VHH binders against p46559. Designs and how they scored, part 13

Target 1, 369 residues: p46559
Amino acid sequence: MTAIEKFFTEKSPDSEQVLLKVIELGIDFLGGEWKNVDKSQVNVSRVHGGQSNHMFHVTSSTSATPYLLRIHRQPPSQVFTDTVNLAIFSERGLGPKLYGFFEGGRMEEFLPSKTFDVNDVLVPENSRKIGAIFPLYHSINVPVSKSRRCVHLMREWLNGYESLGGGDYEILPTTVNYSDHPKSVSIKDLNHEIDNFEKWSTEIFEHTLVFSHNDLASTNILELNSTKELVLIDWEFGTYNWRGFDLAMHLSETAIDYRVPFPPGIKMNGDLIDNPPNIQIFCEAYVEADKKLKNRSPSDPTAEVKALIQECQFFWPLTNLFWALSAMKHSLLKFENGVDLDVQARDRLAVYFHLKPRSQKIYEELSKK

## First folded at step 1 (VHH)

Design f16 (framework vhh_8fcz_2)
Fold by ESMFold2-Fast, scan of step 1:
Structure f16 (fold): chain B 369 residues (1-369), chain A 128 residues (1-128)
Amino acid sequence: as target 1 above (369 residues)
Amino acid sequence: QVQLVESGGGLVQPGGSLRLSCAASGFTFSSYTMNWVRQPPGKGLEWVSGISQSGGSTTYADSVEGRFTIIRDNDKKMVYLQMTSLKTEDTAVYYCAKGHYDTVRFGSSGYEIKTDYEGQGTQVTVSS
C-alpha cells in the first residue's frame, strides 16, 4: 500500500487531515484559487468506484477548480496503463482532462454528465450516437503492447482459476433459457475454446486491430449535460484488440440488466441476444463516422455495413467467454456481492456455446476469401 | 433525488451488540436491493451484507456471517443491521447503499458521482 492510499483509507473524508491534504494537492497541481481556500469551504465526497480505485470528488464554495481524486488500489503496473490511456485521451479532448498524477494517485476533471444505463443504450438514437463515436477512439495510436489482446487476459483468468483449485465447471444457466451447451466444461475444454477463437480471429480479422475499450457497459458512457455529446470512460481494460470484439462487447452489454435484485444482481435477456434490435443502426453509424473520419468513399456502403454486422456477430460469443472466465476466477475469491458471479459465469458460458456455431460458420465463409 | 440516512452507531465493548438503521427516500424502495458497507480505519471499503427487494434473500461477508443480521421494512422504507458479538475489527464507518451491481463493488469502475446512492454514514467503535 502506498503512503497516499494508506492516508486516504485510514481517515474519514470529513477529517481535518483529509481536507488539508486535498487543499495541498489542489495548490500543487492546479494552483489558482486553491491557494486562497480555507478548509471550511472544502467538500470531499466519496464517489462510487469499482475495485480498481478509491474515488473522491473535491469541491469548494469558491471558484477553485473542482477535481476528481483517484487513489489506486491496483498494483503500479496496472495503474500505469490506465494513466497513459487517460493522458492521451485528455490531450485529444476525448476524455476528462488529466490535471496531474503522483505515486499512488491522480487528479482529473469532473465532467457534469449523466451516466447511461441499460434503458439509455436501448434507445435507437443513443445506439446511433455510440456507434458514431467509436471510430474516434479506434483511430488513436496508443504506445502500448499490441500483443496483449483479450485472449491474454482470458488465459490469465483461467490460469488463476486453476491455481485457486478450480476444476470442471457445470453450466446451469439461471437467467437465459438456453439448452444447446455442454452440461460441464473442463479447464482443458476452455483452453481449447480460447486457442480456437484466437486462431480464427487471427486468420480472418488480423487487419482489424485497433486500440479498444473492451468493457463498454452502459455505465462507462457519459452524456455531457451541456452538449449531450458522449464520452467513453474507464479504459482500465484498454488494449489493442480486434475491432469487432470491442463493438460486440458493447452490443452484448445492452442485453444485460444489472439493476435486478441481488441475488443474482444480473439478468441476461435472451431475446435481445438472439435478435439485437439496434445492431443495424449501430453499425450504419460506425461505418458512416469511420468513412467521414478517414475521408473515404466505400464502393458498396450496404455491403460494408453487412460485413460489420457479421464481424460483430462473430465476436459476440467471445465477449461472453471473456467475462465468464473472470467471473469463475473471482467467484473462488468470494469477491463479488452486487452480482452473483456463479450465475454470471454459468449464463455467459451458456450464451458462448449458444452463439459459437454462428461464429464457426462465419469463419468458414470468410476463410475461403 | 435519492436520500439515505444512517443512524445507530456509537461506542460499544467487545462482545456487545448494536443496531444500525437506514431511512430511505426518493426512489421506489421495494424495487431495489439494499446493502450495508463499511470502511475500517486504514482500509478500503468492505461490503458487509445485502438483502433482496422482498427481504426473502440475504447475503453476508464471511467476516460477519452468523453475527450480523440484515432486515428491511418496505412499508417504513427502512433497512436495519443487527450486530452481535462485536469485535474490535468491526470498528468502521457504516454506510447504507442502494442496490445496483456497480454502486459499491465490481462492475463498471464508474466515473459517475453516485453519492446519492450512499448515506453520510454512522461510526461504530468497538473498544474496551
Scores: ipSAE 0.000, ipTM 0.223, lowest interface PAE 11.9, mean pLDDT 83

Design f2 (framework vhh_8fcz_2)
Fold by ESMFold2-Fast, scan of step 1:
Parts: structure tokens; C-alpha cells; sequence
Structure f2 (fold): chain B 369 residues (1-369), chain A 125 residues (1-125)
């Protein structure tokens, strides 16, 4: 544990030591009224919802600028990547302002907002709003590697699973009722699946590479109280990737409920996975917003929407393989985030094999000679 | 079978420098992240640094950032750790390890493949 993580986890948020430390950070990074704040005027409350971070909302009874303090639990390279991504989006008005970063943590704007949940993302108007904001993020040129796509992370996780002693994996789904999957898969089988999807994606969708969020669960969407505009947060998996993966990732997450009691702390809705109710509205909103942003007029907007739906359907199983591989590896590490990682891996693998035949047919149709 | 052989350790004074080497075999070296991890006397394993399969990306633990540099030579199947401004707290047995830094926690005892005795670094004051 870093010295700053130890400091914030070992002390109560209302302790004098913590109050003085958050004032020190406020003075150092924000200045202004923080120089005039008494510890008796400061409130520090823990914010839940970040599995990779300890999060605190720092406020005062004065006009000093409130901030969100993130203390990293695991200081891996993705923390640096997320901070760089946030800095770029902050400068462009597309995310919380980044006030500063330091060894083991960062300070950012607290946005008075409602965090979405699974009920919110199933509302058709909200699906439209989410579809409409994706092109804003997909149009940005981010100065990071363009070769580290979703398949790169998948291979890293699978290699990690193997290195930790992982072997054949039994597919015994708990929350979805599918039977059209293998009973078990080997590491070789999973490598073959990654290679196969990379080949297909490169052949038919290489032209669709955009900077992608790759993890747009409902809890990573904020609705601003003042404007009702949406803001996307938590860019720790942000990479250049095929846009259909990014869109399919969000649609996949609309089928998953993380509010169920642990264990298992996760429930997948098979009906929503088989046929997402808002995919039409979502894709229509994306195409219309992308058209306006790029000042373009496609000759057949209906055909473009149909093509984007097909693109999302193609990448849908890959998003489930992505999280299955992550869950397999982190289960061996005894990582705890309120979700039974073995249940997640089993259900996600079952979804992958159930939906893969549709992706193969799409590949065959679009790759025809 | 994965084999990793470390060398280059020794006794140095605070502020000194050392270069550690790791020879790898038994896997497609360029496809994997390589890491340095260390075990101080009486403590668990601590991740130190990582380098991507191509060598294009590197990452470091906060305690060594700016002082250590990780390098790899894929043709020779070698990974190196150049250590400068050594501190007494850097005293440890150093091991190289296969895997990605994105999956590494700060301390992970027994989670990596490493061969032999590692290489001992002692920073004496």
C-alpha cells in the first residue's frame, strides 16, 4: 500500500489528521478560499462505487471549491492511462475537470449529478441520450497507442490466468439459461477465440477504429442535476478500439444487474442479452449525432443505422469474452469487488458461445468476395 | 516450461548503481510483458517494474520511479533493470517474472514464474 493509501484507510474521515490533509491538498492544488478554511468547516465523506479507488467527497461550509479525492488501491499503469485520458477530456469539456494528480492519487471536479443504474439505462430516452454522446468521445484524437486494443488486454488477462496456474475452465452458468456452449474450454481454445475474432474484426471493421471507453456500465454514466446532460466517467480501460466493441459493451451492460446480494453480486438477464430492447433507438441517436458532428449527409440514413446495429451485434459476444477473461484471472488472485468473479466468468463465457454464431454469419456476409 | 535466470546483483553503497539481467527461455518471449519483482528480508514480494512485449511501454512502482529503468532485448531474450541512486530500502532478492503489469498488485507472494535463487542486492550504509 502507498503511504497516502495507508493514511486515508487507517484514519477516520472526520479525524483531525484527515481534515488537515484534505485542507493541505486543497491549498496546494486549488488555492483560493482553501487558504482560509478552518478544519471545523470541512466535511469529508466516503463515496462508494469505485472498486479500484478509495473515493472521498471533500467540501466545506465556505466558498472553497469542493473536490473528489481518489486514492488508488492498486497503482498499476492503467491509473496513469486513466489520468491522461481524464486530462484530455477535462480540457475539452467532456468530463470532470482534473484539478491535479500526485503519487498515489488525484483530485477532480465533483459533479452534482445522479449516477445511473440498470433501471435508468433501460429507459428509451436515456438510451437515445447515451447513443447521442458517444460520437463526441469517438471523434477525439487522443495521443496514446493505437495498437493496444481490446484483444491486447484479453491476451494479457489470459496469459496472467495461465501464469497463476489456471487451466481448463468449466462453463456452468448461474444466471443465464443457455445450453449451446461447450462444457469446458482450454487456454488454447480461448486463445483461438481471441485470434479468430481479431482476424474477423480486422478484415471487416478495421476502418472503424476510434478512441473507446470500453467499460460503459450504467454506474459510469452521470446525469448532471443542472442540465440533465450526461457525462461519461472512469476511463481506466480507454484505448483505441473498434467502435462497435465500445457500443456493444454499453448495450451488454444494460443486461446486467450488480445490485443483487453478494454472493453472487451479479445477475445477467438472458432476455435482454438475446435482444436488447433499445438497440434501434441507441443506434439511430449515434448516427444522427455523428452526422451532425461531422457535418455529413449519408445518402441512406436507414441503411447506416441497420449497418451499425449489425456492427454492434457482431462485437456483442467479444465484450462478454473480454470480461470473462478478466474475471478468470482476478478470481485466481482472490480479488474482491463485490462480485463473484467465478459466476461472472461462467455466465459471460456462456453468453459468448451463445452469441458467437451470429457474429460468424455477419462476418461471412460482410467479407463475401 | 518457463525458465528465468537472474544475475548482476551485489553489494553497493547508498547512491550507487547496479544493472540486473534476466535470461528467459521456454516461451515466446516477445509476446509477454516482463517484470522485476523483489523480496526484502522478512517481507513478501513487491512489484518493481514492467515492460511490454515489444518494449514500447514501461511502468514502475512509485518507490523506484525516476531511479530505475527497465529494458529488454528480444533477439537475446533478455530483460534488464538499470538501478541508480540506490537506497538501503532497495535491499532485496530481485526476481524477473512473466506477465502484464496491469494485473500486478503492489505485493504478490508466489504469483509469478521465476527460476533459481534470484539475484541478491544489498545496499549497505
Amino acid sequence: as target 1 above (369 residues)
Amino acid sequence: QVQLVESGGGLVQPGGSLRLSCAASGFTFSDYWMNWVRQPPGKGLEWVSGISGSGGSTTYADSVEGRFTIIRDNDKKMVYLQMTSLKTEDTAVYYCAKDTPYSLGYTREGSFDYEGQGTQVTVSS
Scores: ipSAE 0.000, ipTM 0.105, lowest interface PAE 19.7, mean pLDDT 81

Design f3 (framework vhh_8fcz_2)
Fold by ESMFold2-Fast, scan of step 1:
Structure f3 (fold): chain B 369 residues (1-369), chain A 124 residues (1-124)
Amino acid sequence: as target 1 above (369 residues)
Amino acid sequence: QVQLVESGGGLVQPGGSLRLSCAASGFTFSRYSMNWVRQPPGKGLEWVSGISYSGSSTTYADSVEGRFTIIRDNDKKMVYLQMTSLKTEDTAVYYCATELSWGDYSTYPGEDYEGQGTQVTVSS
């Protein structure tokens, strides 16, 4: 526990010590009217519902800027990527304003909002809104590596799995009824799958590289209470990547329910994987928003939407291989997150092999041109 | 061992042009994206431009968009930065970078960037 985490954990929000500390932070990082605030004018309320951070809403009866104070439960280095991404989005008006960061915490804009769940992302109007917001993030130039794509992390996870004593992996799906997969895969087989998909993606989709979220599960989407506008959060996997991977990642996550009891704490819906109900609306919204954002002349929207659906379908299996490799490695590390990592790895590998033939057909078709 | 050798800098008047070059060796150049970053006098590193490993995608910082062009030649293992309409604010040491020169991080290189760089000075 950091000294600042201990301070805020052990003291009441209305204590003189806490009131003086939040004024000190307000002066140091925001300045302005905070220099003239008395402790009697300050209100500190704990924001409940988060277990990864201690959160406080700091306000005053003056014109001093209110802020959300996050006290991290992890070393500052563990939140570095998310903080850098938030700083960039803050400057672009695409997320909470980042007011400042310090050892053990940060100060940001408080956003009264609802966190989405699996039921919310399956509502057609919400699929449209999510599709329409992606181009805002995909159009941003972010000053980070352009080469650390999904395949980089996949190779790191697979290498980690091997170095921890991992070997051949048996594919025994629990929550999906797929049987069109190998019974077992070797580390060599998995490296071949990564290399092959990288080659395909490079040959037909290299022009689609954009800054990507790469982990847009329902719980990383906020709906603002006042405007009903969506905000994407938790950018710890944010990297430049093929656009279709980012879109397919979100679509894939709409087919997974994490609310089921542990074990296994995860259930994949094969019907939604085989026939995603909102892919058409989602892709239509993306294309329209992208056109407006880039002020592009009207093209054949039907053809462009069909091409984007094909792009999402191509990358769908790769998103499952991505999380399967992560689950394989972290299972050996005895990591616990409320999901049976072996069930997740086996089911996701089954989905990968089930969907791979479609991706190969798409590659063969598009590589002709 | 990754080797990146920048060249082409010099003194130029405002409104002028320069082409910077970066010769790469010690890695499979055609498999990695390339970037240009700069360090103005008394300031930290600032990312300028990036190009995908195939050359089909380019990105630019807002401050240089429309004035600078990044190109690569995979056969020659070269990346270039064509600079036009130069401003005094473009004065900096310019470095080329690949993910291998940034270590295990996904962010731009920190204070420990090891490239030789090429000095660009824009003054009248």
Scores: ipSAE 0.000, ipTM 0.111, lowest interface PAE 21.0, mean pLDDT 82

Design f4 (framework vhh_8fcz_2)
Fold by ESMFold2-Fast, scan of step 1:
Structure f4 (fold): chain B 369 residues (1-369), chain A 125 residues (1-125)
Amino acid sequence: as target 1 above (369 residues)
Amino acid sequence: QVQLVESGGGLVQPGGSLRLSCAASGFTFSYYAMNWVRQPPGKGLEWVSGISSSGGSTTYADSVEGRFTIIRDNDKKMVYLQMTSLKTEDTAVYYCARSKDIYFGSGTYQPTDYEGQGTQVTVSS
């Protein structure tokens, strides 16, 4: 635990020590009116006390610039990735402004906004808006590795699971009623699934490589109060990846509710997985926005939308394998995040095998040219 | 165990007022931001208002700004929503909600990990 993490975890946000510390940070990193702020004029609210970060909204009754204070709890590699991504997006006007960083934390722009939830992303108009914003982020050139795609992290998680004593894994779904899966899978089986999907993706979708969010759950989408424009946040898994994985990740997350009581703290909706209601509208919006951004006219817009729907359907099972492998490893580490990680892993593996035959058919169709 | 218990809902005529209350237990109330969210009939959840852990900062949805006031009492572990100039469009089940631990945005509305059973507000003549 860093010294600054200890400081902010051991004291209440309204304590004199915390008020003086946030004024000190305001003076040091932002300057301006912060040098004239008295502690009696400062408000510090704990926005979030979760595993990934300690978050504080720092404001005053003066004109001093308010800021969001993030104290890191994330692994150093995720902190590095998230900070680099935020700095790039900040400079390009595509995310909160980065005001500064220091050992163990950072200061960023507080965006007056509404954070989406599972009900918001199922509204057709919101699905259209989300589809339309993706091309803006997918168009950015980020100076990071283009070879470390989703399969790289999947292999790291599976290797970690094995190293922690993990073995054969029983697939006994709790929240979905699928039965078209094996009873259990070995580590060898899971490595084969990763290798096979990588081979298929490389053969038919290598041309779709874009910088991707890879974790666009509803809660990582902000709707700005002033403009109603959307902003995508929390890029800790951001990397170059096949476009369809990023789009399918968001679509898959619209079928999952994390607001249910722990345990299990997760509920997957099989009806939405089998028949996603907004995939057509979402893909139409993506194609239209991408076309406008690149100043191009597709020769067949209907065919392009149909192709993108197939691309999303192809990658949908892989997004579930991705989080299943994470859950398997982190369950052995006794990681606590308000979700029963074994339930998540088992349900997501069941979804993977349920959807895999569709992906195989798409591969067979597209590999024939 | 975390518990949020809402009360104060009811039937009120357009232009009327109601005060909703939320009693919190099972966690350190003064450490968390609190929110009111609502679900109108046949629609999804809509964020209404938020209040900082200290009570010093408040935020409101455009549709309720100037009409609703969110207040908290950390000593009593209570959060309130004072509603004035009520409209038929304000008809909804209102939920008290705590800021979520795992996922959050940097914005005015934060995701919630605990919500109460809700209290029904009906605005009709």
Scores: ipSAE 0.000, ipTM 0.188, lowest interface PAE 16.7, mean pLDDT 84

Design f5 (framework vhh_8fcz_2)
Fold by ESMFold2-Fast, scan of step 1:
Structure f5 (fold): chain B 369 residues (1-369), chain A 125 residues (1-125)
Amino acid sequence: as target 1 above (369 residues)
Amino acid sequence: QVQLVESGGGLVQPGGSLRLSCAASGFTFSNYYMNWVRQPPGKGLEWVSGISWSGGSTTYADSVEGRFTIIRDNDKKMVYLQMTSLKTEDTAVYYCAAHEGTYDLTYKSGPLDYEGQGTQVTVSS
């Protein structure tokens, strides 16, 4: 734990020490009226959601510029990636303005907004809006590796799991009622699954590489109070990846509820996994927005939507393998984020094997062309 | 030795008010986010309300927003739930629960570090 993380977690937001510290940061990074702010005029409130950071909304009764204070909990490599991504999106007007960064944290614009929850993303009109903004983010050219995709991180997590003494893993799902999976998998089995999916994805979808969010759960979607426009936040897993993985990640997350207050802290909805209600409207919105953004004229819009649905279905199991491998490694590190990581890993592996046959069929169909 | 002891439950008529109390001991109370959670008969656990270590931030489930108020007293190591306009649907065993950290139970929150024994609230005639 960094010194600054310890400072903010061990002290009350109303303590004199915290109030003076946020004034100091305001003066240093924003200047202006922060020089004239008394601690009695300052309000520090916790911003809820996300487990990668401690977040505080810093305001005052004066005209001093309010800010969001983010204290990092995530690994240094993810902090670097997240900060670089935010700086790029800030410059392009596609995310909160980055006010500055320091060792262990950063200051950014607070966007008056509603954070979505799992109920919001299941509303068809919201699904349409989310589908429509993805092309804007997918059109950005980011100066980072185009070869380090989701499978790179998966291999890092699996190697980490092995290095920590991990071995064969029993698949015993808790929240989903699937039985069409192996009883256990070895590290060799999981490496083979990653290799096979990488091969399939490269052969049929190499042309779909875009800069991707890779973690678009409902709480990473803000609806601005003033315009009702959506903003995507928390790009700590942002990387070039196959487009369908990014889209399937969002769709997969609409089937998962993290609002469970006690262990296991997670509930997957098998009915929504098997029959995603908004995939059609989501894909229609994506295609229409992408067409408009790129000034392109596909000869058959209906066929393009159908192909995108198939693309999302193909990548859906891979999004579950992605989080399963993360959960396997982090369970051995005793990492706590409100979710029973062993339950998450087992359930996500069960989903992976349940959906994999559909992906194999799609690969076989598309590889013939 | 960590302990959370709830009290104040009982039988109350619809539209009535009730105040629950939770006494904490065995940990640095002012470093913990405090929550009230409930379990209605035949249902799963439902988060009700949360309060930050200082009392500067409070959150409420949609079903109780505007009717319930969570308060804490760090000097006395107490957290309270003031319930007004009670409905039959509020009938449940209410638990006090604590977790260390700077997040709450609204989304992707950590599991609870400590929980109490519960106090029964029955709203009926």
Scores: ipSAE 0.000, ipTM 0.174, lowest interface PAE 17.0, mean pLDDT 83

Design f6 (framework vhh_8fcz_2)
Fold by ESMFold2-Fast, scan of step 1:
Structure f6 (fold): chain B 369 residues (1-369), chain A 125 residues (1-125)
Amino acid sequence: as target 1 above (369 residues)
Amino acid sequence: QVQLVESGGGLVQPGGSLRLSCAASGFTFSSYGMNWVRQPPGKGLEWVSGISTSGGYTTYADSVEGRFTIIRDNDKKMVYLQMTSLKTEDTAVYYCAKVRYSTEGFGDYTSQDVEGQGTQVTVSS
């Protein structure tokens, strides 16, 4: 635990030391009225939720700008990526304002909001609103690597799994009734799957590289209390990637319920995986918002939507391989996040192999054009 | 073939302690959560406690919370139930069972999920 994490977690939020520290941060990063605030005017309250950060809402009885204080629990690389991405979106009005960052923490705009859950993302109107948000960030130029895509992180997780003593992995699904998978996979097999999908993706979808969230689960979507507008959070996996992976990641997450009792703390819905109810309206909203944002004249909206659905279907299994590899590695690290990581890895691998033949067929169809 | 062998039961006085053991074989033990369930004389099966695959998360029935502790040893393929402050109401045959499906979680079981002979716990003078 860092010194600053220890400071904020071991002391009462109303202690003199904490009040003085949040005033110091307010003066340093925000200035303005914070220079005239006395500790008796300050309120610090813990914000519950978000397992990756300790969060505090800092306010005062004055006109000093209130802020959300995040004290990091995440790995340094995830913290760096999330902060840089938030800074860019802050500047463009696409997310919470970033007020500043420092060793071990950051300050940002507090957004009174409701966090979405699996029920919310399955509502057709919400699916439409979410689909319309993707083009807003898919259209920006972010000054980060364009070559470090999802497959790079997948290889890092698989290498980590091997380095921790991991070996052959048995596929024993519990929440999905799929049987069209190998009984087990080796590390070599999984590397081959990553290489194969990277090859297919570069041959048929290289032109679709965009800055992507890569982790748009329901819990990373906030609905603002005042406007009912949606705001995306937790950009620690944000990278340039094939857009279909980003879209498929969200769609895949709509088929997963994390509210079930732990263990396993996860339930994959095979019916929603096989027949996603909102894929049409989601893709329609994306195409419509993208056309409006780019002032482009669409030649055939129906054909474009159909092509985007196919693109999402192509990348769907890869999103499951992505989280399976993460779960395999983090299970060996005894990481705890309210999900049985072995159940997640087994079910995700079963989904990957179940959906892979469709992706291969799409590759074969599109590689001829 | 899944096998679960319970042991460690016996006669204890109220307020006493007992440690139950369950030896597992025939399945990938580290990939399943485990339950302890019991059957009091003349009653149906009732869930007692559950433990996650890693042993990092545990859960307990209200009637035993604070008195019982469930732990597991994946290297030895064992799950244990440490019982303290035993009451006459704790008298039952105790069984261990693997968590069947991820949608069921802890406490979700059928009579068919209870495997092995069980181990008798009697709390009496």
Scores: ipSAE 0.000, ipTM 0.193, lowest interface PAE 16.8, mean pLDDT 83

Design f7 (framework vhh_8fcz_2)
Fold by ESMFold2-Fast, scan of step 1:
Structure f7 (fold): chain B 369 residues (1-369), chain A 125 residues (1-125)
Amino acid sequence: as target 1 above (369 residues)
Amino acid sequence: QVQLVESGGGLVQPGGSLRLSCAASGFTFDSYAMNWVRQPPGKGLEWVSGISGSGRSTTYADSVEGRFTIIRDNDKKMVYLQMTSLKTEDTAVYYCATYDSLEPGWYTSDAYDYEGQGTQVTVSS
């Protein structure tokens, strides 16, 4: 535990010590009206983030700029990438403003907004808006590793699962009606699947590497109250990755409902997985926005959209393997978050094997080039 | 219809105790984590405590740790907040709300999936 985490853990938000500390941070990082704020004018309210960070919304009755204070509970190395990503997006107006960071914490802009849910992302106009905003993020050059892609984290999770005593895993889907999967998989089988997909992706899609969110569930999309513009948040998994994985991750999450009663607290919609209703509109919006951003004129925009749909379809199963491996590991850690992690892992593995033949066919078609 | 109804608030002396109750209906209660949040006079919402659907995991704001205890009775569809060693700064309207509604909605106080009407707690001499 860092010194700053101990400070905020040991003291109440209403304590004189905490009020003086948030004023000190406001003066140091924001200046302005914070220099004239008395502790009696300050409000510090805790924002519940589950098992993530200690988060506080700091406001005052004055015109001093309110801020969100995040005190890290994770090791410092886990926050490095997210902080770098936020700083770059902040500077470009593509995320909450990063007001500053310090050992064990950071200060961010508080955004009045509506968080999307699964109903919002299935609306065609919202799907179009999301498709149109992706190229803005994909165009950014971030000074981080280009080789630490989704498969690196997948291997780390699988190794973690094994180190925690995990073994063979039975695939018994609960919420999808798929049956075209093996009855169980070994750790060796899962490593083979990762290796095989990495090989295919490198051979046919190496030219598509972009800085990617990798976790764009509906709840990581904010619609600003003032402008109705979208902002993508929670860049914890942000890395260079194949573009189609990032796009397919969002599309895959539109087919999953987390609002169902626990257990299982998750329901995958096989009809939406098999026949995604907005993939055409989403890909059209992406291509058009990318074209405008890069000031380019494709010779055949219809062909480019069809190719992007194929790219998304290719990566769709990999996005499910990604979260299945995470769920397998975290299930052994007895993490409770309102989702049955074993149900999630089993359903996602069933989706992976159900969709894998399509990805293999795409690989075979494109590798003939 | 999902409904959350808070009760048990009142006037109490510093150092006193109160037990707040939240009666839930319209959903599978034991499948949802539950939270207590409060709003002091003239201030924003402050998260106080959370409890998992099973009741095995609890978490508390630093300001109430060791003084408040959150409990639930899944058979009766009730969640409770046992408050001891009350301080004047605990004066607030207390609300019952869903656990996961604050993620990723931590950017706003509008994050709650379901929120009750509240119960007033006043700690004064």
Scores: ipSAE 0.000, ipTM 0.131, lowest interface PAE 19.6, mean pLDDT 82

